# VH-VL binders against q6nml5, part 7

Target 1, 200 residues: q6nml5
Amino acid sequence: MFSEVEMARDVAICAKHLNGQSPHQPILCRLLQDLIHEKACREHGFYLGITALKSIGNNKNNNIDNENNHQAKILTFPVSFTCRTFLPARGDILQGTVKKVLWNGAFIRSGPLRYAYLSLLKMPHYHYVHSPLSEDEKPHFQKDDLSKIAVGVVVRFQVLAVRFKERPHKRRNDYYVLATLEGNGSFGPISLTGSDEPYM

## First folded at step 21 (VH-VL)

Design j2
Fold by ESMFold2, fold request of step 22:
Structure j2 (fold): chain C 200 residues (1-200), chain A 122 residues (1-122), chain B 107 residues (1-107)
Amino acid sequence: as target 1 above (200 residues)
Amino acid sequence: QMQLVQSGAEVKKPGASVKLSCKASGYIFTDYYMHWVRQAPGQRLEWMGEIYPSGGSTNYNEKFKSRVTITVDKSASTAYMELSSLRSEDTAVYYCARGQYLEYWSGDFDLWGQGTLVTVSS
Amino acid sequence: NFMLTQPPSVSVSPGKTARITCGGNNIGDYYVHWYQQRPGQAPVLVMYYDSEREEGIPERFSGSNSGNTATLTISGVEAGDEADYYCQVWDRSGNHVFGTGTKVTVL
């Protein structure tokens, strides 16, 4: 679900990037880069955008130790801000575009959520269709004449499970969700005529 | 600062068993698959099985199913792999590796242990 | 079981392009992941979900997957790219299958 939350980050910049100017713009640019790289957190979900800057505190680094003249100094500023976020949750009804059709299901992208997995086990009455000898028909899932799930199709689905992923090397996170078409919520392929997609 | 640290090299005789350990740090151990993958000298990587520590459920490669047991100690963030009835062809480096957990899907291995050499000779 | 076949070796001059193929029947119906393994080292994930680059991997690395062939492409090859490369899929039996491996030599 979409929220607006107050957050804080310690923003690190190289002193060379300041060039003696006010640190506010370099700090804001670095904060944006840091959030874009991180993508998401466990508590609030995906970062969609900064809505307000609340404060920029004093540099935490100082002259306590002599600076190495051959190395760029790293300056660290505590920043408080508000951020629009999206946290996927069990029960959410989402729309997304099929990006990959697999032997056993499909991966759907819904805005910042890149990995919504729709298992064939969660597609009532759908069957996998692939013609390995014909280039006229791409792999897809078929229910009836009007219901086909293939790359590029927009699908309305419900979230059954949510898994947060922390990557090993840097603060960079992601979410995986298990999607379903089961139930009475009019789930499945949809038309995008009009503005039915949620704003991102 | 995530890492998987494996137990030391083992030398075994044919017919024995070996139990290897893999200690995870820097992430929530119970949120991810732990896989075991081996590599015999000059050979490709070979997946042996997996465990989801949260519920303790396992899946094994049919080739090893009768001889392999994968377990966890959640309080120690440690996975174990025991291979019984060892043969000379079981001489290999054994890796643990982490994978993203999702129901009905399994994918890449994004974090690997350093490997444990097991040598089986008489 | 699903079989993934790779060329045993690829030789490439510095600055040129290495193409490492991974062949499998209808491999395009799977996501393919790629690992780099240096001598005496554990494998390292370099590419996942066909074409997504892992953190810290240079933009010179790219991936594709369609039909019966997945390809890892390394442009502007450097000496540091010399390693063994393995593809991997999750097969219809629930096994993870690795390719036969390709040694990339930069000369």
Scores: ipSAE 0.829, ipTM 0.912, lowest interface PAE 0.8, mean pLDDT 88
Fold by ESMFold2, last read:
Structure j2 (fold): chain C 200 residues (1-200), chain A 122 residues (1-122), chain B 107 residues (1-107)
Amino acid sequence: as target 1 above (200 residues)
Amino acid sequence: QMQLVQSGAEVKKPGASVKLSCKASGYIFTDYYMHWVRQAPGQRLEWMGEIYPSGGSTNYNEKFKSRVTITVDKSASTAYMELSSLRSEDTAVYYCARGQYLEYWSGDFDLWGQGTLVTVSS
Amino acid sequence: NFMLTQPPSVSVSPGKTARITCGGNNIGDYYVHWYQQRPGQAPVLVMYYDSEREEGIPERFSGSNSGNTATLTISGVEAGDEADYYCQVWDRSGNHVFGTGTKVTVL
């Protein structure tokens, strides 16, 4: 689900990266870098973009390791902002591009969601095909009605399950979803390339 | 920081059993697979099995299935591996490792314990 | 049963490129993951899903996977890259299989 949420972060800036006392641009740049690196959180999903800054507070007193001759100062600013987010949820209907075909399924990317797994068990009437010598070398899934799922194909699917991943070290997160083509919807590949049908 | 801390080295006689522990910290223990992987001296890494702590479901490598049991204590965020009927060829370093859980898929191991040496000797 | 073979060793001068191969029948239909292991230490994930770099791994590391061969490439090799390297896949029987391992030696 897409949302717009208010968030706050403490943004740390090394004093030598400031030209005098003009902190707004370095703070905004660092905040964006921090969100891009983190990618997502459990509560709100993927960060899509900052929509507004609400406030930049006063520096907190965070002095770290004052060395002789050359002081390294870390300035920490509380920042309040709004952020557009996307939290995948069970039942969501999404479209994405196949990035990898495996013997047992495919991984699909849908915007910031890099890991939507479509198991062959969730593809009714499809079977795995590894191309013979005289055809394209890339493997794919084929349905008896000639629908094909291969790398680069856009697929419409429903989210069956959602798993949040917290990576080791340096606060980097992700999401995995289980995708399905089962059900009454118009799920499956989108035919957008190489059609010989006339346009109306 | 996320960490897997394993129990200390063990010395066992042939025919005995060993039960190793792996304590997780810094993440939600029940959200991820826990795997056990061993490495005999000079040999490749060898996957033994996995458990998904939330439901307690396990999958084992057929090579070990008759002798290995993987369990969890969810309240202690701890996984256990018990290997029975020990033989000298079971002398190895035993690792626990974390993997992302997803139905119908299993992938990389992104967090490893320090390893536990088990020596089986007369 | 799935077999993953690696060359036993690769010797590379500092600053040059090491290529570590992992051979398997149709390995391109799997995701390949790579681990670095120093003597007496646990493995550390360095590359996953064929070509994704783990956090803290220098951009000198890259990966590829197609056909029957996956490759971990280390450009600008440094002394600290000296270690054993293992590839890994999840096979059709639900097992995780590791390669035979490659010792990278930096002259």
Scores: ipSAE 0.816, ipTM 0.908, lowest interface PAE 0.8, mean pLDDT 88
Fold by OpenDDE, fold request of step 22:
Structure j2 (fold): chain C 200 residues (1-200), chain A 122 residues (1-122), chain B 107 residues (1-107)
Amino acid sequence: as target 1 above (200 residues)
Amino acid sequence: QMQLVQSGAEVKKPGASVKLSCKASGYIFTDYYMHWVRQAPGQRLEWMGEIYPSGGSTNYNEKFKSRVTITVDKSASTAYMELSSLRSEDTAVYYCARGQYLEYWSGDFDLWGQGTLVTVSS
Amino acid sequence: NFMLTQPPSVSVSPGKTARITCGGNNIGDYYVHWYQQRPGQAPVLVMYYDSEREEGIPERFSGSNSGNTATLTISGVEAGDEADYYCQVWDRSGNHVFGTGTKVTVL
């Protein structure tokens, strides 16, 4: 689900980057970098972009007065902003492109979601097809009606489970979802539209 | 910061049991698999088993299934590995490692303990 | 049981490129992860899901996986890259299998 959320962060910038100018742009740049590096959080999901900068507070560092080493000083500003986010949820209907076919399933990319795992156990009537003799044939899953789930194929799926993964350095956090084709036949391979954008 | 801190080195006799601990901090303990991996001197890494702390479900390498027991204390964010009927061949450094949890899937180990040396000698 | 085979050792001069291979039957049908282990230290994840670099790992590290071979490539090798490297997969039996390990020596 897409949302717009209000957030508050402390943004640290080097004083040397201000060059006597407004800290607005450097703060915004740093904030954006921080969000990009973090990528996602448990509460809000993937950060897609800053939609508004609501307020910039005063520098939290009290020692502004030592003018002599201004270039080495780090300034910290409290920033209030709004951000567009995407939080995958159980029950969501998404579409994405198969990025890898494995022996036990396929990984699908759907917008910011890089790791939607479609297990073979969640692909009713599909079976794994691998031709070791033909280097040109890529492995895929095939249904009796000759529908194929292969690399590059766009698949409509439902989110069955969502797992937030916080990386050790709290950078490049990510979401992993379990995808399923189970249902009343509305899920599965679709015609290539060229878009990896989430369908909800 | 995220970290796994393991218990200290152990010296055991053949036939004895050893129970190692791995304390997790800096992340939600119940959201990830805890794996145990060992490495004998000069040998490759060997996966022993895993536990999902939230549900307590375990999976073991068949090689160790009869001798290994992995448990957790959620309140202490600590995982345990007990290996029984120790042999000289069990002499190794034992690691705990954090793994991703996703139904029907298992991935990389992105956080490792410092390792615990277990020496089995007569 | 799934087997992963690595060359025992790779020697490389500073600034050159080291390629560490991990062989397995249809290993391309698996995701491969790579770990670096320095002497007396725990393994450290360097590459996951074939080609994704772990945070803090230099861009000179790259990974690929196709057919029967996964490869960890280290360009512009530095002295600090000297270590043992292990590939790893999750096999059909539900086991995590590690490669035999490759000692990279920087000469």
Scores: ipSAE 0.898, ipTM 0.958, lowest interface PAE 0.5, mean pLDDT 93
Fold by ESMFold2, last read:
Structure j2 (fold): chain C 200 residues (1-200), chain A 122 residues (1-122), chain B 107 residues (1-107)
Amino acid sequence: as target 1 above (200 residues)
Amino acid sequence: QMQLVQSGAEVKKPGASVKLSCKASGYIFTDYYMHWVRQAPGQRLEWMGEIYPSGGSTNYNEKFKSRVTITVDKSASTAYMELSSLRSEDTAVYYCARGQYLEYWSGDFDLWGQGTLVTVSS
Amino acid sequence: NFMLTQPPSVSVSPGKTARITCGGNNIGDYYVHWYQQRPGQAPVLVMYYDSEREEGIPERFSGSNSGNTATLTISGVEAGDEADYYCQVWDRSGNHVFGTGTKVTVL
């Protein structure tokens, strides 16, 4: 679900990257880079954007300027802000674009959510079709009513499960979602031409 | 900091069993698959099996299914692999590795233990 | 019994491009992952889901997968890239299968 939440981060800046005056813009730029790299957290989901800066505190500097070490000065600023977030949840109805067709299902991207997995077991009445020798016929899933799920197709689906992933090297997180087309919610490929409906 | 720390090297006789451990730290142990992968000297990597600690469900490579047992101790964040009826060709480095869990899907191994050498000789 | 075949070795001069192939029947219907293994060390994930670089892997590493061949490409090869490389898929039987391995030599 979309939310607006209050968050805080300690932002580290090398003193040589400051422009002799207000540190606010370099601090904001670094904060944005840090959030873009991290992408998401377990409590609030994906970071969509900073909506307001609430405070930039005084430098809480722990660096040491010791002539024996000749070390660059690093300044650390506590920053409080509000952030718009998206946390995928069981039961959510989402739309996304098929990015990969596999023998057993498809991966769909829905905005910041890169890994929504739609298993063939969750696609009633679909079967896998592949012609490896035909460049004009790419792998896809075909329903008996001629509905087709292939790379580039937009699909409406419901979330069955949500899994948070924390990566082992440097803070960068993600979410995986199990998708389904089962049920009575008109799930499946989305027609943009009107009378043609990819899913019945 | 995420780590998988494995038990020390083992020397075994043919016909014996070995039980290796893999302790996870720095992440929620029950959220991810734990896999066991071995590598005999000069050979490719060979997947042996997996466990999802939250439910305790396992999947094994058919080659090892009759001899391998993978278990967990959730309170210790530790996975175990036991291989019975050891043969000289079971001499290998045995790795544990973490994978993302999702129903009906399994993918890459993004975190590896340091490996445990098991030597089987008579 | 899905088989992944790699060339046993690839030799490349520093600064040139190494291409490591992974062959399998309809491998383009799978996601392919790549691991680097230096002597005496555990494998390290370098590329996943065909073309995504793992954290800390330089942009000169790239991947592709279509038809019967997946490829890991290392441009601007450096001495530190010398290692064994393995591809891996999750097959139709639910097994994880590794390729035969490729030793990359920088000479």
Scores: ipSAE 0.822, ipTM 0.910, lowest interface PAE 0.8, mean pLDDT 88

Design j2
Fold by OpenDDE, last read:
Structure j2 (fold): chain C 200 residues (1-200), chain A 122 residues (1-122), chain B 107 residues (1-107)
Amino acid sequence: as target 1 above (200 residues)
Amino acid sequence: QMQLVQSGAEVKKPGASVKLSCKASGYIFTDYYMHWVRQAPGQRLEWMGEIYPSGGSTNYNEKFKSRVTITVDKSASTAYMELSSLRSEDTAVYYCARGQYLEYWSGDFDLWGQGTLVTVSS
Amino acid sequence: NFMLTQPPSVSVSPGKTARITCGGNNIGDYYVHWYQQRPGQAPVLVMYYDSEREEGIPERFSGSNSGNTATLTISGVEAGDEADYYCQVWDRSGNHVFGTGTKVTVL
């Protein structure tokens, strides 16, 4: 689900970057960079963008000793802002593009979600088709009705499980989702004419 | 900071058992697989097994299944690996490593312990 | 059991490109991960899911996987890149299988 959340962060910038100007833009840029590097958190999901800067507090650092070297002076500002986020949840209906077909399933990209895993065990009536003898045939999953799940195919799926992966140093955090085609038959390959939006 | 800290080196006689520990910190211990991987001197890495601490489910390499037991103490964020009926060929550095958990899937190992040397000698 | 075969050694001059291959039957149907191991140290993840660089790994590292061969490419090789490299997959038996390892020597 998409949300707009209020957040607070300490933003560190080099004093030299201010060059006598308002710290607003440098702070915003640094904040955005930090969020991009972090990418996601457990509480809010993927960071999609800053929607508003609510407030900038005063510098927390009194580095008196480094006043003579502005190049080395780091200023830290408490910043309150709002951010648009996407947090996948069990039961969500998403669509995405197959990025890789494996022996046991397929990985789907859906917006910020790069790792939606569709297991063969969660694809009723599909079977794996691989012809090593034909270089022209790409591995895919095929259903009796000749529907195919192959690289580049857009698939509508339901989220069955969500797993947050916190990477070392809390950079490039990510979500892994277990996808399923189980249900009332509304899930599976869809027309390519649709937008690659997270929600249908 | 995320880290895995393993117990110290062990020296054992053939036929004995060894139990190694791996203490996790800096992340939610129960959210990830803990794997055990060993490496004999000059040899490739060899996967021994895994445990999902949340449910306690384990999977073992068939090669070690009869001799290896992987357990966890969730309260201590610690994983254990016990290897019985030790042989000289079991002399190796043993690693614990974190793996992501997703149903029906297993991926990379993004965090490793420092390793524990186990020497089996007469 | 799934078998992963790597060349035992790759020698490369500084600034040149090293290519480390990992061979396996239909390895393209798997995700391949790569680890760097320096002497006396634990392995470190450098590449995951064929071509995703781990955090802190330079852009000069890249990965690919298709057909029967996965490749870790190191462009602009530096002395610090000297190490053993292992590929790894999760096979149909539920085992994690590592390659035979490749020693990269920077001459």
Scores: ipSAE 0.900, ipTM 0.958, lowest interface PAE 0.5, mean pLDDT 93
Fold by ESMFold2, fold request of step 22:
Formats: C-alpha cells, structure tokens, sequence
Structure j2 (fold): chain C 200 residues (1-200), chain A 122 residues (1-122), chain B 107 residues (1-107)
C-alpha cells in the first residue's frame, strides 16, 4: 500500500556543513541521505520521498566531542516531515520485471521491492526450460507459446507473504515477498496480444 | 549490534555426542533461518542443516541427517545443534549463521557466529 | 549433490585485478554468493545474488555469473584483501553447497 505518513527524525549535522545562514537545506539533504540509506522501516515500508518538511526544531547538542578531540561540532535538529511510502502487504497485486531465472523460480523487481520470489510451485502449468545445446535460448519458464517467464518479462502477481529484513551492518532494511500466480486476477506475463500474429 | 555468540570449544571421544549453542541478539530471532555450517581443518565449508525458529521446521544435509538434530529455544533466542556418534572426521569448527527466511527459497548467510571448535580424539 | 570447483590459489600484485572463479554445471541457473574468510575468523558475506555487494564492501569488488562459471572480481587489490574466498549456492536437493575455496595472496 502506498501511503503518506508523518514522521520525525533527529538529524545530525557537522558544523562544517553550516555557515550560519539557512540551515534548512543541509538538514533536508542529510535527512534525505539518511532515509535513502535506510530504505524502509517495519511500520511504513519503503521510503519513496519526502513530501513536506513540517518543522525543524532548535539545536539539541552543539558541543559533542569538539573540546577534547578537536572534532567538528555536531548539531542535532528534531525534524518533522511527511513521507510517501510503499508497504508491501499480503494480497497486494503487483507488477514487476523478472531479474533472474533460477532452476526453481524467478526473482522479480517491483519498484523499490527488489526481492519478490515466484517459486515454480506457484506457477501452475509452467515448466523450466534450459537448452545447454544452444546459446540462443536462455533459461525460462514456459506454459504455452504465448506465456513465457524470462529475464526482462513483466509479470502480474499476488503477494502471498511479506518478510521484513534488518541487515546486520549499518541501519539498512529491506523487504522480501513470496509471489504467486495461483487463483484469479489475470496473473502471469503481461501481453497486449493474446495470440500469435500471422506473418506472410 | 546484531551478533551470534556460540558456546565454547569441546573435546570429545569417538562415539560421544556434542550439543552446541548459538545465542542471537540484536534482531528478531524467529524471523530468520538459523543454519549450521562446519569446516574441518584445511577443508571447505560444509552446510549441515537449517531451522526456521517460528515454526520449528528443519532441513538437513543428507550426509548428516541420521546424526544431526537442530533445535531452538525461542524464549532464549538460542539455536542448538547436536551431533551424535562422533568420529575423528567430525573434528571441525562449527558455525551458526543467519539467513533470510522465505517460503520455497533459501539463499545467502549474512551473519555468522564466531565458531566452536570440536575436537574428536581417542 | 552439486559440485562447485574453485582454483586453490590466486596470486596478485597490489593494485592489480584478482579473478576468483567458481565452476559448476549450469551455475548460471543459480544465485551465487561469496564469502571472505581471514585466518582464524568466521566467514563474512561479501557478494550475494551473483552481483550484489554487501554493505561496507568496496566498489572494487564485483561479481558475475553465467553458463558454467561465476566470478568474483577484485580490482585494485590491497593487502587487506588477502583471505580465503568461497562461493555458495542452494542446490536442486535443497542443500547449500560451498566451493572448494580460493586463497588470494597479495604479493
């Protein structure tokens, strides 16, 4: 689900990035960098962009480590803002591009969601095709002449499960989803035509 | 910070069993696979099995399936691996490792314990 | 069981490029992951899903995978890159298989 949510962060700025003039641009730039690095949170999903900067409070800390270690002074500003987000949810119907075909399924990217896994067990009537005798045909899944799932193909799928991932190093998160083509909803590769075209 | 802390080194006789522990901290233990991987001296890494703590389901490498048991204590955020009928070839460093859980998929190991040396000698 | 074969060693001068191969039948149909292991330490993930760099790994590390060969490439090699490197896949039997390992020596 796409949403617009209100959020708050304490934004830390090194004094060398300020000259005493308008602090709003360096603060906004740092906030954007922090959100881009984090990617997502458990409550709201992927961060897509800041839509409004609601307030910047007064500096909280302006003397951390600057006396003892000759380090640059660090200023911390409480910032309130609104952010457009995308939270994958069970039951969502999404479209994405196949990025990798494996022996047992495919990984699909849908916008910020890099890891939607479509298992062959969730692709009714598809079978794995790989021809080691010819370099002309790359690995793919085939149902019929018009239904092929290969790298670069856009696939419409339903989200069956959602898993939030916290990475071990640095504050950076991600989501994985389990995709399915089972059931109603016209799931599968997307085509503007439903049949072969005659060619003379 | 996220970490996996393993139990201390063990010395065992052939025919005995060993039970190793791996305590997770800094993340939601039940959201991820826990794997066990061993490395004999001078040898490559060898996957032994995995558990998904939330449901307790396990998968084992067929090489070890008759001798290995992987369990968890969810309240202690701790995984265990027990290897029975030890032989000298089981002398190795045993690692626990975390992997992303997803149904029908298992991938990389993004967080590793420090390893536990198990020595099996007469 | 799927077999992954790596050269036992690769020697490279500082600043040059090390290429560490991982051979397996149709390995391009799998995602390949790479681990760095320093003496006496646990493995550390450096590359995953063929070509994705783990957080904190320098941009001079890159990966590729097609056909029967996956490759971890380290350009601008530094002394700190000296370690053992292992590839890994999840095979058709549901097992995780590691390669035979490659010692990278920086001379």
Amino acid sequence: as target 1 above (200 residues)
Amino acid sequence: QMQLVQSGAEVKKPGASVKLSCKASGYIFTDYYMHWVRQAPGQRLEWMGEIYPSGGSTNYNEKFKSRVTITVDKSASTAYMELSSLRSEDTAVYYCARGQYLEYWSGDFDLWGQGTLVTVSS
Amino acid sequence: NFMLTQPPSVSVSPGKTARITCGGNNIGDYYVHWYQQRPGQAPVLVMYYDSEREEGIPERFSGSNSGNTATLTISGVEAGDEADYYCQVWDRSGNHVFGTGTKVTVL
Scores: ipSAE 0.827, ipTM 0.914, lowest interface PAE 0.8, mean pLDDT 88
Fold by OpenDDE, look of step 21:
Structure j2 (fold): chain C 200 residues (1-200), chain A 122 residues (1-122), chain B 107 residues (1-107)
Amino acid sequence: as target 1 above (200 residues)
Amino acid sequence: QMQLVQSGAEVKKPGASVKLSCKASGYIFTDYYMHWVRQAPGQRLEWMGEIYPSGGSTNYNEKFKSRVTITVDKSASTAYMELSSLRSEDTAVYYCARGQYLEYWSGDFDLWGQGTLVTVSS
Amino acid sequence: NFMLTQPPSVSVSPGKTARITCGGNNIGDYYVHWYQQRPGQAPVLVMYYDSEREEGIPERFSGSNSGNTATLTISGVEAGDEADYYCQVWDRSGNHVFGTGTKVTVL
């Protein structure tokens, strides 16, 4: 689900980068960089972008007084902002593009979600097709009605499970989703609508 | 900081058993697989087995299935690997490693312990 | 049993490109992960899901996987890149299989 959330972060910037100007832009840039690096959190999901800067507080570092030390003074500002986020949840209906076909399933990319895994066990009536004879034929899953799940195909699926993966150093956090095509037949390959939007 | 800290080196005689520990910190222990991987001197890495701490489900390499037991203490965020009927060929560095859990899928090992040397000698 | 074969060694001069191959039957049907291991140290994940760099790994590292061969490419090789490299897959039997390992020597 897409949300707009209010967040607060301490943003550290080097004083030398201010060049006597307002710290607004440097702070915003740093904040964006931090969010991009972090990518996602357990509470809010993927960070998609800052929608508003609400407030910038005063520098938290009290060591203003040592004027003479040319040491790159780091300034820390409390920043309140709103952020657009995407948090996949069980039951969500998403669509995405197949990026990899594996022996046991397919990985689908859906917006910021890079790792939606569609297991063969969760795509009933599909079977794996591998043609060793043609270098040009890519492996794919095929249904009796000749529908195919192959690289580049857009698939509508339901989220069955969600896993947050926190990487070491809390950088490039991610979400893994177990996808399913099980249901009343509404899930599976769809015609290309030209959009990789996670929601229909 | 996320880390896996393993128990110290072990020296065992043939036929004995060894139980190694791996303490996890800095992340939710129950959310990830814990794997055990060993490496004999000058040899490739060899996967031994895995456990999902939340449910306690285990999978083992068939090569070790009869001799290896992987367990966890969730309260201590610690995984254990016990290897019985030790042989000289079991002399190796044993690693614990964190793996992503997703139903029907197993992926990479993104966090490793420092390793524990187990020496089996008569 | 699924087998992954790597060249035992790759020698490369500083600044040149090293290519480490990992061969396996239809390895393209798997995700391949790569680990770097320096002497006396634990393995470190450098590449996952064929071509995704782990955090902290320089952009000069890249990965590919197609057909029967996965490749870890290290451009602009530095002395610090000297290590053993292992490819790894999760096979159909539910085992994690590692390659035979490649020692990269920087000349």
Scores: ipSAE 0.859, ipTM 0.937, lowest interface PAE 0.5, mean pLDDT 92
Fold by OpenDDE, fold request of step 22:
Structure j2 (fold): chain C 200 residues (1-200), chain A 122 residues (1-122), chain B 107 residues (1-107)
Amino acid sequence: as target 1 above (200 residues)
Amino acid sequence: QMQLVQSGAEVKKPGASVKLSCKASGYIFTDYYMHWVRQAPGQRLEWMGEIYPSGGSTNYNEKFKSRVTITVDKSASTAYMELSSLRSEDTAVYYCARGQYLEYWSGDFDLWGQGTLVTVSS
Amino acid sequence: NFMLTQPPSVSVSPGKTARITCGGNNIGDYYVHWYQQRPGQAPVLVMYYDSEREEGIPERFSGSNSGNTATLTISGVEAGDEADYYCQVWDRSGNHVFGTGTKVTVL
C-alpha cells in the first residue's frame, strides 16, 4: 500500500557547505541521502520520496563558535517532512518482472520491491524445466498449457507473506515477500510488457 | 547495535556433550533464523543446522542430525546448540549466524557471533 | 551432495584485480553469497544474492553468477583485502553449502 507519512529526523550538515546560504537545500539533500541509504523501515515500508518539507528547526548543537578550529563544524537540524512510502501487505496483488529463476522458484522485482519470491510450491501445476543440453534454453517453470515463467517475464501474483529485513547497519533495509499464484486463475504470466509498478 | 554474543571456549572429552549459547541483541530475535556453522582448523565452513525461533522449527545437516540439537529461549533471545557424542573431529570454532526468514526460502548470513572454540581431547 | 569448488589461493598485486571463482553444477540456478574471513575472525558477509554488496563493502567488490561458475571480483585490491573468501548456496537438500575457500594474498 502506498501512503504519505509524516516523519521527523535530525539532519546533520557540514557548516562549510552553507557558505552563508540557506540551509534548506543542503538539509534536503542530506535528508534524501539518508532515506535512500536506509531504504525502508518496518513501520512505513519503502521510502519512495520526500513530498514536503514541513519545518526546519534550529541547530541543536550549542557548540560555541570558536572561529579558530578548522574542524568542519557539523550542524544538526530537526526536520519535519512528509514522505511517500510503499508497504507491501499480505493479500496485495502485484505484478513484476522475473529477475532470476532458481531450482526452487523465482525472484520477481515489483517496483521498489526487489525480492518477491515465488516458490515452486506456490505455483500450482508448474514444473521446473532445465535443459542442460542447450545453452540457449534458460531454466524456467512451465505449466501444462505451455505458460512459462522465465527471466524477463512479467508475472501477476498475490502477496502471501511479508518479511522486513533490517540489515545490521540499518542501511539498505529491505522487504521480502512470498508470492503465490494460487487463487482464481488470475495470477501468472501476463502479456503486458508494461511497468514493474505495483498495482494495488 | 545488532550483535550475537556466544559463550566461552569449551574443552571436552570424547563421548561427552557440549552446549553452546548465542545471545542476540539489537533486533527482533524471533524474526530471523539462527544458524550454527562450524569450522575445523584450516577447514571450510560447515553448516550444522538452523532454528526459527518464532515457531521453533529446526532443520539439520544430515551429517549432524543424530547428534545435534538446536533450541532457543525466546525470553532471553538466546539460541543453543548441543552436540553429543563428541569426537576429536568435532574440534572446531562454532559460530552462530543470523539468517533471513521467508517461508520456503533461506538466504545469506548477515550477522555472525564471535565464535566459540570447542576442543575435544582425551 | 552439492559441492562448491574454489581455487585454494589467489595472489594479486596491490591495485590489480582479483577474481575468485566458485564452481558448482548449475550454480547459476542458485543464489550465491560470499563471505570474507580474516585470520582469527568470524566470517563477514560481503556479497549476497550473487551481486548485492553488503553495507560497508567497497564498490570495488562485485559479484556475478552464471552457468557453472560464480565469481567474486575485487578491483583495486588493497592490503586489507587479504583474507579467506567463501562462497555459499542453499542446496536442494535444504543444506547451506560453503565452498572450499580461497585465500587471497596481496603481494
Scores: ipSAE 0.899, ipTM 0.959, lowest interface PAE 0.5, mean pLDDT 93

